VH-VL binders against Large ribosomal subunit protein uL10m (mRpL10). Designs and how they scored, part 79

Target 1, 224 residues: Large ribosomal subunit protein uL10m (mRpL10), of Drosophila melanogaster (Fruit fly) (q9vpl3)
Amino acid sequence: RGKINIQRPKAPHYERARVVAVTQPKYPELPKAKSCFKTRAERTQQQQENPYNEIIAREVRNWLDHSRLVAFFHLSSITADDIFRVRVQLHKQNLHLKSYGSKIIEQAVKNTRYEAIVPLFHSNHCIVFSPDPEKTAALLRIVRRVPQMVLLGGIVEETMLSRNQLVAYAQMPGLHAVQAQLVQTLSQAPGHLIQQLQAHQNSFVQVLDVHAKNQMNEETPKST
Short names: E, the ipSAE of ESMFold2; O, the ipSAE of OpenDDE; V2, 0.75 times the mean of E and O plus 0.25 times the DockQ between their complexes.

## First folded at step 5 (VH-VL)

Design w17 (from v1 with heavy chain N31D; framework fv_imvotamab_arm2; at its last look DockQ between E and O 0.59; V2 from the best seeds 0.00; counts 0 for: pae E 6.3 > 2)
Fold by ESMFold2, look of step 6:
Structure w17 (fold): chain C 224 residues (1-224), chain A 118 residues (1-118), chain B 112 residues (1-112)
Amino acid sequence: as target 1 above (224 residues)
Amino acid sequence: EVQLVQSGAEVKKPGESLKISCKGSGYSFTDYWIGWVRQMPGKGLEWMGIIDPSDSYTRYSPSFQGQVTISADKSITTAYLQWSSLKASDTAMYYCARLGYDSSLDYWGQGTLVTVSS
Amino acid sequence: DIVMTQTPLSSPVTLGQPASISCRSSQSLVHSDGDTYLSWLQQRPGQPPRLLIYDISNRFSGVPDRFSGSGAGTDFTLKISRVEAEDVGVYYCMQATEYPWTFGGGTKVEIK
């Protein structure tokens, strides 16, 4: 559908790669070096998983194609009961919470303008989809009460937005057309935002985790 | 025009497997969750669990966890309730129902009577 | 689990007269989001349940005005202002505030 070019970024600098490796210890091992020593059961398991990944990737592609609002979150440790309650709350607003592996996201966005989002999914994550971009404010109000979900950014009307841009979008009253035009204006510097998000995602998650552990109260009621 | 149409009544013996279905129509199937409810003969209603058909996320009542399997095939807009080995105590009417945005069960299937006896 | 207790178990009613069904929960049904997920279902003889009332007091589409819901916290009431022959059946309250979701035991409404 779009003719908009997403330039492929250069490989991250060594310092950026080092930070990513330290803050995301759950990265998969390099498969080429290990594949020569895989057992028969491991090879069979690998073959069995590929067809299911394609089915799930098609599911993600369909949601991306039909959603006018997509929001990306880092997901820290959360109980099964709490994530169920959040899913129900979001569903009440026509907001659909989902989580997919990085390989599935990569396969889903291959040959689309969204290929650059794949690095956002190296850590634990979830995605919220909705056909209603007007629900951005409702989404942010709901997840404010869920400290385990940290907003990374999103897509509104096929335009990629940073966290701050998405928050600003949600605060603007007015006609949908005016908000769409403003989103396009805020995104005049095409393409470079993904590199900034990659660099700040790991640093922001690290700072937020330290801050949350030392200070539990998110609100500032002027108590001093 | 929202409809949930369930598969027909089943008569089974203990130890047999069974998969009953619930086909949704008249709405966007993947936008709403489907719940399953048991009604034992002459008794009230029991929530068994729910599924989000869009990604097959499921949640079971503790009383039914490990006793049944809930699944969905969104390509044919159908949810399923499945037993690997039926017991006589599974004799009941089973309903599917759609979870509305207010967390109520707003549209119900006609029910599937499952009879397990030998 | 939240236990939902309905009273009475049986309510014989003269045609055209009001009926009132109570539902009490073992703990508050007010969700952390401020909403109360209490609904009322009707099951006519030989039929599946159908939704009457959601969010304590909101009538579902196609439900006659003679049905009304009220209550708060742990105590809820379904009222039928003028019982008609088609209102015969079993009525259930249901909570979806806390996992697992639970139903009341049912109240049978019948014409005396």
Scores: ipSAE 0.066, ipTM 0.566, lowest interface PAE 6.3, mean pLDDT 78
Fold by OpenDDE, look of step 6:
Structure w17 (fold): chain C 224 residues (1-224), chain A 118 residues (1-118), chain B 112 residues (1-112)
Amino acid sequence: as target 1 above (224 residues)
Amino acid sequence: EVQLVQSGAEVKKPGESLKISCKGSGYSFTDYWIGWVRQMPGKGLEWMGIIDPSDSYTRYSPSFQGQVTISADKSITTAYLQWSSLKASDTAMYYCARLGYDSSLDYWGQGTLVTVSS
Amino acid sequence: DIVMTQTPLSSPVTLGQPASISCRSSQSLVHSDGDTYLSWLQQRPGQPPRLLIYDISNRFSGVPDRFSGSGAGTDFTLKISRVEAEDVGVYYCMQATEYPWTFGGGTKVEIK
């Protein structure tokens, strides 16, 4: 009586195999939970329709509209502790670091003047908002110490700036300094004009004096 | 004038839930973070955690992680501290404080006394 | 966690005399940004804490000039040049350089 190899059961006789195949309970395919097979597109669409996303999108719009400085950053692998540290540093300067999903950003800026920023948000990103454009230099100083934050660009005074332009902007003297310089330059203009006018007058007087002296010397009779 | 006004004293039993509030006024509420500090009877100050009301970003002290929940409602300029299940050991004065730009706690609430007794 | 140690625990002082409170940290409070986030708080009996000094030596608004802060690295001092009756209370140092932020144990200032 051949040892029934329980590990490799001999294939049943053809007839038995057929019966077994037919009698196998056809378990109704568990309705593939539509949720598991939702295409990325369907999931994205459902996320877009989330009332919560609308609220957040509105918040983002509010930030954009009320900020005079907006900076966009790519985030590489950053720890929660590092994020906290950066946020605290930014907070000291009244700078607000926020992170939103790309879809939320898209929804927020759709049909707005900010629509051009959408391509910046394909990866992990964060946004820094400030009501003060003069804080650009402070922002850049802080983020330079955070290698995980890569500046992509920004918006200053409603103007979109590239990374390089934003850096250049930060290096510029403040508006007041520039204004002061302008005033100083303008104030020097009249002074220079007066100096030039006076120089001509002085030159004329000098020439006359020389002429008068020469005449006096000619009139002095050589007293023999 | 900057003010933080906290909710009134609470007397609770162990196992009960509690949510206390801290309302900010006289400043832009979303521009400043709010911290919570515990002071047990006759003891010193203990840092619990902090929240950025602008986006509800929160960071807890490790000692309080999972023990309490800090939240904020910026629409009513209010921060919250809540317990799901109070313990007798939670009996303390709780203060909210504003984090200034210098990373100091520059303005404080009057405190909320929480008493948990059987 | 950074441990903040205050000394003395109690400081009985005669009115008009100076008081000095020490706060020592278990590690340097100099942040990577170069700043030192040390502050001093006053808590009068039955009142909430009040900020006195921030960034080691800066007096907060409304704080009398008799209060001064000094120190660097791990050692910090709060001085009261002339103690007044209203200065009675517990004083705390606080560090915000590393999370979690921590307080000293407090120093009780009393009038003799």
Scores: ipSAE 0.650, ipTM 0.849, lowest interface PAE 1.0, mean pLDDT 88
Fold by ESMFold2-Fast, scan of step 5:
Structure w17 (fold): chain C 224 residues (1-224), chain A 118 residues (1-118), chain B 112 residues (1-112)
Amino acid sequence: as target 1 above (224 residues)
Amino acid sequence: EVQLVQSGAEVKKPGESLKISCKGSGYSFTDYWIGWVRQMPGKGLEWMGIIDPSDSYTRYSPSFQGQVTISADKSITTAYLQWSSLKASDTAMYYCARLGYDSSLDYWGQGTLVTVSS
Amino acid sequence: DIVMTQTPLSSPVTLGQPASISCRSSQSLVHSDGDTYLSWLQQRPGQPPRLLIYDISNRFSGVPDRFSGSGAGTDFTLKISRVEAEDVGVYYCMQATEYPWTFGGGTKVEIK
């Protein structure tokens, strides 16, 4: 846009108009978008990856359909040795830790009742599967000692549960029938459950930011 | 009946590649991990590594990292142990074994004898 | 790495007599979960290893009750109450508490 100077006027100094000497022909307007298309490499990679992703997506759907316990976690930076130790410890309890890319998760749950979980996987994540819902207590006991894994929510007996609901389920040991009844009692309307799961994820990110700032500023951790 | 059946004995020269197999049956193959164990002639057992066939997650002993590749094909319930370039020091009996939910190697293959000589 | 030391290296025993094998780890095998990932394997001549005992003292399916395991922390024992001819072989302890997983050097049980 043109420049206007109102606040600091100066007497105008006459200078030669050099328009004739420095005149350029009017050039057509430049196209605004320079990089509006995907690169050839990006298109080729997407084409090559698509068939493989569908195979893995079918695997994820199979895990979701045949697992009576599914728990979703945010996963912070963890060493290869530590994740191996955790996976072995979980395996001992018939708990199976898997990590899948967000695109694969989205592809797996698209047009299913589990589509609502997609937002949980926009950051580093992992999922724990088990055919045995009574292992929920064992799972939470194990991850309590793994600060890099933060529970976001889960699915028990095909019912989506928030973090707090899953924790409540874990604290009710007993007969399978009693635990299944608890799941039914704790279940929420889909809209409200989705909001709770997303809110917990957002709250966790905020807590991590505050915690990180406190750790940087002081030698001892601060908590309220 | 849980069974792990390994491929037959191999005789190779140094520098050659080799891939041996371990086929599981009588159980849900993807529910259990498969470990590989080496036993050099007249010596004890050495853990080489493991694989979770359900997602191909692998973990190797430091002594075998970069020396071998462990893989699995769940469509044919088979785990593999592979060398790109064999050495005479690879001469050994190789066992595959299933990792049970007690975190022990509960069922073992019959072993594959690999002899590498010039 | 956790070093697993077995004693004795060789145990000649008379048929019907007991045999005892010791396994010592260089570090505690108690996992942070409270369990001890210690197992015992038997290898008969020309055969693959066979699981005998898991989690220190639990007998695996099909294992005769003459085999028993005991111990805690760093010191573990496998006992055979009455050695039979079929018990000839090499016995190994194994730990899966810490990566990398390691085996004992083995104890050869022979009939004298």
Scores: ipSAE 0.795, ipTM 0.920, lowest interface PAE 0.8, mean pLDDT 82
ESMFold2 (binder alone), look of step 6: mean pLDDT 94; pTM 0.959

Design w18 (from v1 with heavy chain N31Y; framework fv_imvotamab_arm2; at its last look DockQ between E and O 0.02; V2 from the best seeds 0.00; counts 0 for: pae E 6.1 > 2, placed apart)
Fold by ESMFold2, look of step 6:
Structure w18 (fold): chain C 224 residues (1-224), chain A 118 residues (1-118), chain B 112 residues (1-112)
Amino acid sequence: as target 1 above (224 residues)
Amino acid sequence: EVQLVQSGAEVKKPGESLKISCKGSGYSFTYYWIGWVRQMPGKGLEWMGIIDPSDSYTRYSPSFQGQVTISADKSITTAYLQWSSLKASDTAMYYCARLGYDSSLDYWGQGTLVTVSS
Amino acid sequence: DIVMTQTPLSSPVTLGQPASISCRSSQSLVHSDGDTYLSWLQQRPGQPPRLLIYDISNRFSGVPDRFSGSGAGTDFTLKISRVEAEDVGVYYCMQATEYPWTFGGGTKVEIK
């Protein structure tokens, strides 16, 4: 025959159970990825601590105006060591990995054709700048090994390109290779062939249009 | 190709005003910032400030804030460094330099020697 | 202000021998954008400075490959693998990470 339970002091596990129960109802939502919340919070905090918002925005404008290649990436959770390694690899190719707060980007692109990029910077991101548009292929090869960096799109020769357009730009073969692909496509089934031909021609025309616009922009004096 | 040509040497007395110039050519003037750097006789380099010629936005080193005025006239692709009242301690070589997108000073003017003595 | 300290102050070197110049900053030069804005300038006797190295290790156009830069954080080095007569002059490191931008005190390279 033993002691009644009500006479025993309250055990710690009862207190732990009560605390857990109170906490559980307050947080029913599935936790979001740690990298997204942390990096966004870090960007916001860095932006608030930086007394040079105007000068930083001007630095970004300078990079945007003088980079013939700009690529935008979504950045998943990544260690400081991993991002440093990627930065070193990119730097060897004259590719500059950077990150900025959304307010800085808003100031930098205000009253420019690039205002449309601002929403890309409300999530965890990174940007790669380069004066060398021919380095696009090298950029994509390096980041292919970095699953935490997801290409969103870019700017080449002052023209906005989607993800698929930027990848196509980087993979654009020489004229003879495009002609070979066309010949191979024409030898396939009729309906399938016509659709593939139209897609290849449109991609090629778009790349030529980007080059023509950039050449005219460089040859045209800017207004005072 | 890219050139920054500065105005010639100046010999002045204390209390006189002075405006020296830096004319850029061979590139789009309003797309690059211009910085001014002082080198006192036998001494090292000192950053004085920068200007964005597109809208004349300036930033000064604290050591030179209020001591000089940096300005630009984009219509003639020229930046200026100006004193309202020179001191003997202003005797130095003054350089303008173009700021690259990577914040490096990539092209430099030939320098303007300013001598201030009684 | 970020203080840039160069050593040695003077580097007499035999023609054809290497030279090494050190630059130390009073705080990290890693910018909030993730890059490090450290450059090296050369000033030959009687001439304006010229850019040699930017972004720690990138040679500016026309700079011979005997010049190399390295470093990270607060410690940076400029090396000349084989000093030539034209390399005589004063070398400066410069940081553009934080305003005001500052230079090292200079290192004089001379032929002994």
Scores: ipSAE 0.104, ipTM 0.588, lowest interface PAE 6.1, mean pLDDT 78
Fold by ESMFold2-Fast, scan of step 5:
Structure w18 (fold): chain C 224 residues (1-224), chain A 118 residues (1-118), chain B 112 residues (1-112)
Amino acid sequence: as target 1 above (224 residues)
Amino acid sequence: EVQLVQSGAEVKKPGESLKISCKGSGYSFTYYWIGWVRQMPGKGLEWMGIIDPSDSYTRYSPSFQGQVTISADKSITTAYLQWSSLKASDTAMYYCARLGYDSSLDYWGQGTLVTVSS
Amino acid sequence: DIVMTQTPLSSPVTLGQPASISCRSSQSLVHSDGDTYLSWLQQRPGQPPRLLIYDISNRFSGVPDRFSGSGAGTDFTLKISRVEAEDVGVYYCMQATEYPWTFGGGTKVEIK
């Protein structure tokens, strides 16, 4: 909505040189209190326009837009040697492991269908992208041997899937027909899906904490 | 077609900084990693390190950790190898090479000769 | 680090005759995924290296079928069935199974 409509508004009796004076308010900037709100909005806009953050956010959007497979993982402590080995193995399968700050992900997915995934990235995380959804089975086979990476869920052909749904997708024959069926079924449950992904993440964190406490209560194993 | 084009030969003095480049074309630059390989005069090949241009993830050989910096600029499809302070022992031919999905260095740049002498 | 040892250091061959280059690793190159990340590179005089073979035996795009790779575990071989003048150069094996990635010392193929 606005003043624009199919009906033509009544023209003013006089519309010449002094229309410019009407478009220039007497007080271009009001009292300091009002200026403070504008300054805050301008600072937020300037932060969003930061070339570094905008470039990375644009890259995340490009990955999301051009990847037919996106998988979300919780990432616990992992050595530099182990993450390098995993990234090389994933790269061999045209699978691309990325880690982005929560703020960058939020900026990238703001005002998109993917905005609901932001809460998944408030803890340690990583994302795997691929232009090839056929690689879902290869991805799950690789990460099965990486206990530090816990699958939370993903997006296949623009459809959000839980962990169990993604695992089921990887096992399905006749990808074209089955994939279409999954898209039809799952296209309208984003909130429920995100809640399931967060619950799984929280459960894993609790299990890891219990395991860590048990390790601390036990004497260090001897090399014998 | 896939090509990696490196910057021209450099002649420098010990203590000077240097940044050499490797520009990729003919493929999706952010989908493939770029490795750097050194070849000292009359010697064999040494792996220096590798970069994922999409997120600037790097991994260096232990012999080169702290000696060089590898970086990339996606906007101009270019990877870089940089020294803060060159030594005479850095005199070598430097190659960039793309890591293919076969986990081998599949396409190579023409090389950049770096000569460091007083 | 995995040490890659190549033999011979140099291989003088007559045009049209076969050449064979061996590469031995100090540890098995079999990755946990079952593959072996061994490749072979050719470097002609004054030129950059060129990929010939990946994953032990697979020829890279554009590589003539006179080049073949074989081997398993720690022992690998590159064969040139009929050496041509353009095959003169240094040949390197490379492993990418274990960090840090390492090259063999090189084998010089030259015409006698």
Scores: ipSAE 0.807, ipTM 0.927, lowest interface PAE 0.7, mean pLDDT 82
Fold by OpenDDE, look of step 6:
Structure w18 (fold): chain C 224 residues (1-224), chain A 118 residues (1-118), chain B 112 residues (1-112)
Amino acid sequence: as target 1 above (224 residues)
Amino acid sequence: EVQLVQSGAEVKKPGESLKISCKGSGYSFTYYWIGWVRQMPGKGLEWMGIIDPSDSYTRYSPSFQGQVTISADKSITTAYLQWSSLKASDTAMYYCARLGYDSSLDYWGQGTLVTVSS
Amino acid sequence: DIVMTQTPLSSPVTLGQPASISCRSSQSLVHSDGDTYLSWLQQRPGQPPRLLIYDISNRFSGVPDRFSGSGAGTDFTLKISRVEAEDVGVYYCMQATEYPWTFGGGTKVEIK
């Protein structure tokens, strides 16, 4: 009686194999757990539909709408301690560092004037918000000491600025200083005009005086 | 006027949980951080930790890490300090304070006395 | 942690006389940004602390001019030019240069 090799059962006779193949219960393919095969797009869509994401997106919009200064940064590897330090420094200047997911940002700015910022958020990023646009110089000063933060661009007074433009903006004298300078310049203009007008009058009077003196000298008869 | 108003005095037993509150008013709550300071009876001030209410970013003192939880609800301009399980050694006055832009604690709550006794 | 040491522990003062409180840090309080984050707090009996001085020498709003702060690096001083009865309390220095932020042990100012 041949030892039935239970480890390598002899292939059943062809006919039996066919019957077994046909009678094998076709277990309905377990619905591929939708969770594992959700396309990146479906996952993204589901993430977009997360009520929590909507709340955060609203928050982002709120920050954008109430901020007069917004700066976008690429954030490289940074320690928790360094982040804290930077946040404290920024806080000193009424600057608020926030980090959001790219999808949240996309949702937040969709169909808004800020939609153009979406491409800036392809990597790790952080945003700094401030109600005071005059803090731009302070922001840049702080960030210069943080090599992990790379300025990408920003929004100042509802105007989108490139990195270079933001740097240039920070170097400009404050609005009040510029205004003061303008006022000073304008106040000097009338004075200059008056001076020029007076100079011409004075010159004319001098010429007349010389002419009058010459005439008087000619009329004095040489009393021989 | 800037004000921080804390919840009333608490008397608890060891092992009980507690959450005390600090409500800010008279300023933009989200623009300023809130710190917590412990003062044990007859002792000095001890820094516990700080929270940014805008995003609930929190940083604890190492001595208080894992011992307490600092949180905030910006919708009601309130910061919280909570214990999961109080100890007798937690008996103290607890102050909340606002972090000014100069990294000073410029405004303080009136304090919350927590007494933990068997 | 930065240790803040205040001296004296107690300062009995006669009304109208000056008082001086010292605060020494275990390390320099000059931050990498160049600023020194030292503040002075006053705690009157039965009251919460209040800010007196920030950034070493700046008086907080509403603080009388008799209070002045000075110092640099590791040594700081709070001076009261003429002590008044309302100045009785415990004074604390605080550093916020390095985390965790720390307080001095306090100096009790009393009237003789």
Scores: ipSAE 0.850, ipTM 0.941, lowest interface PAE 0.6, mean pLDDT 88
ESMFold2 (binder alone), look of step 6: mean pLDDT 94; pTM 0.958

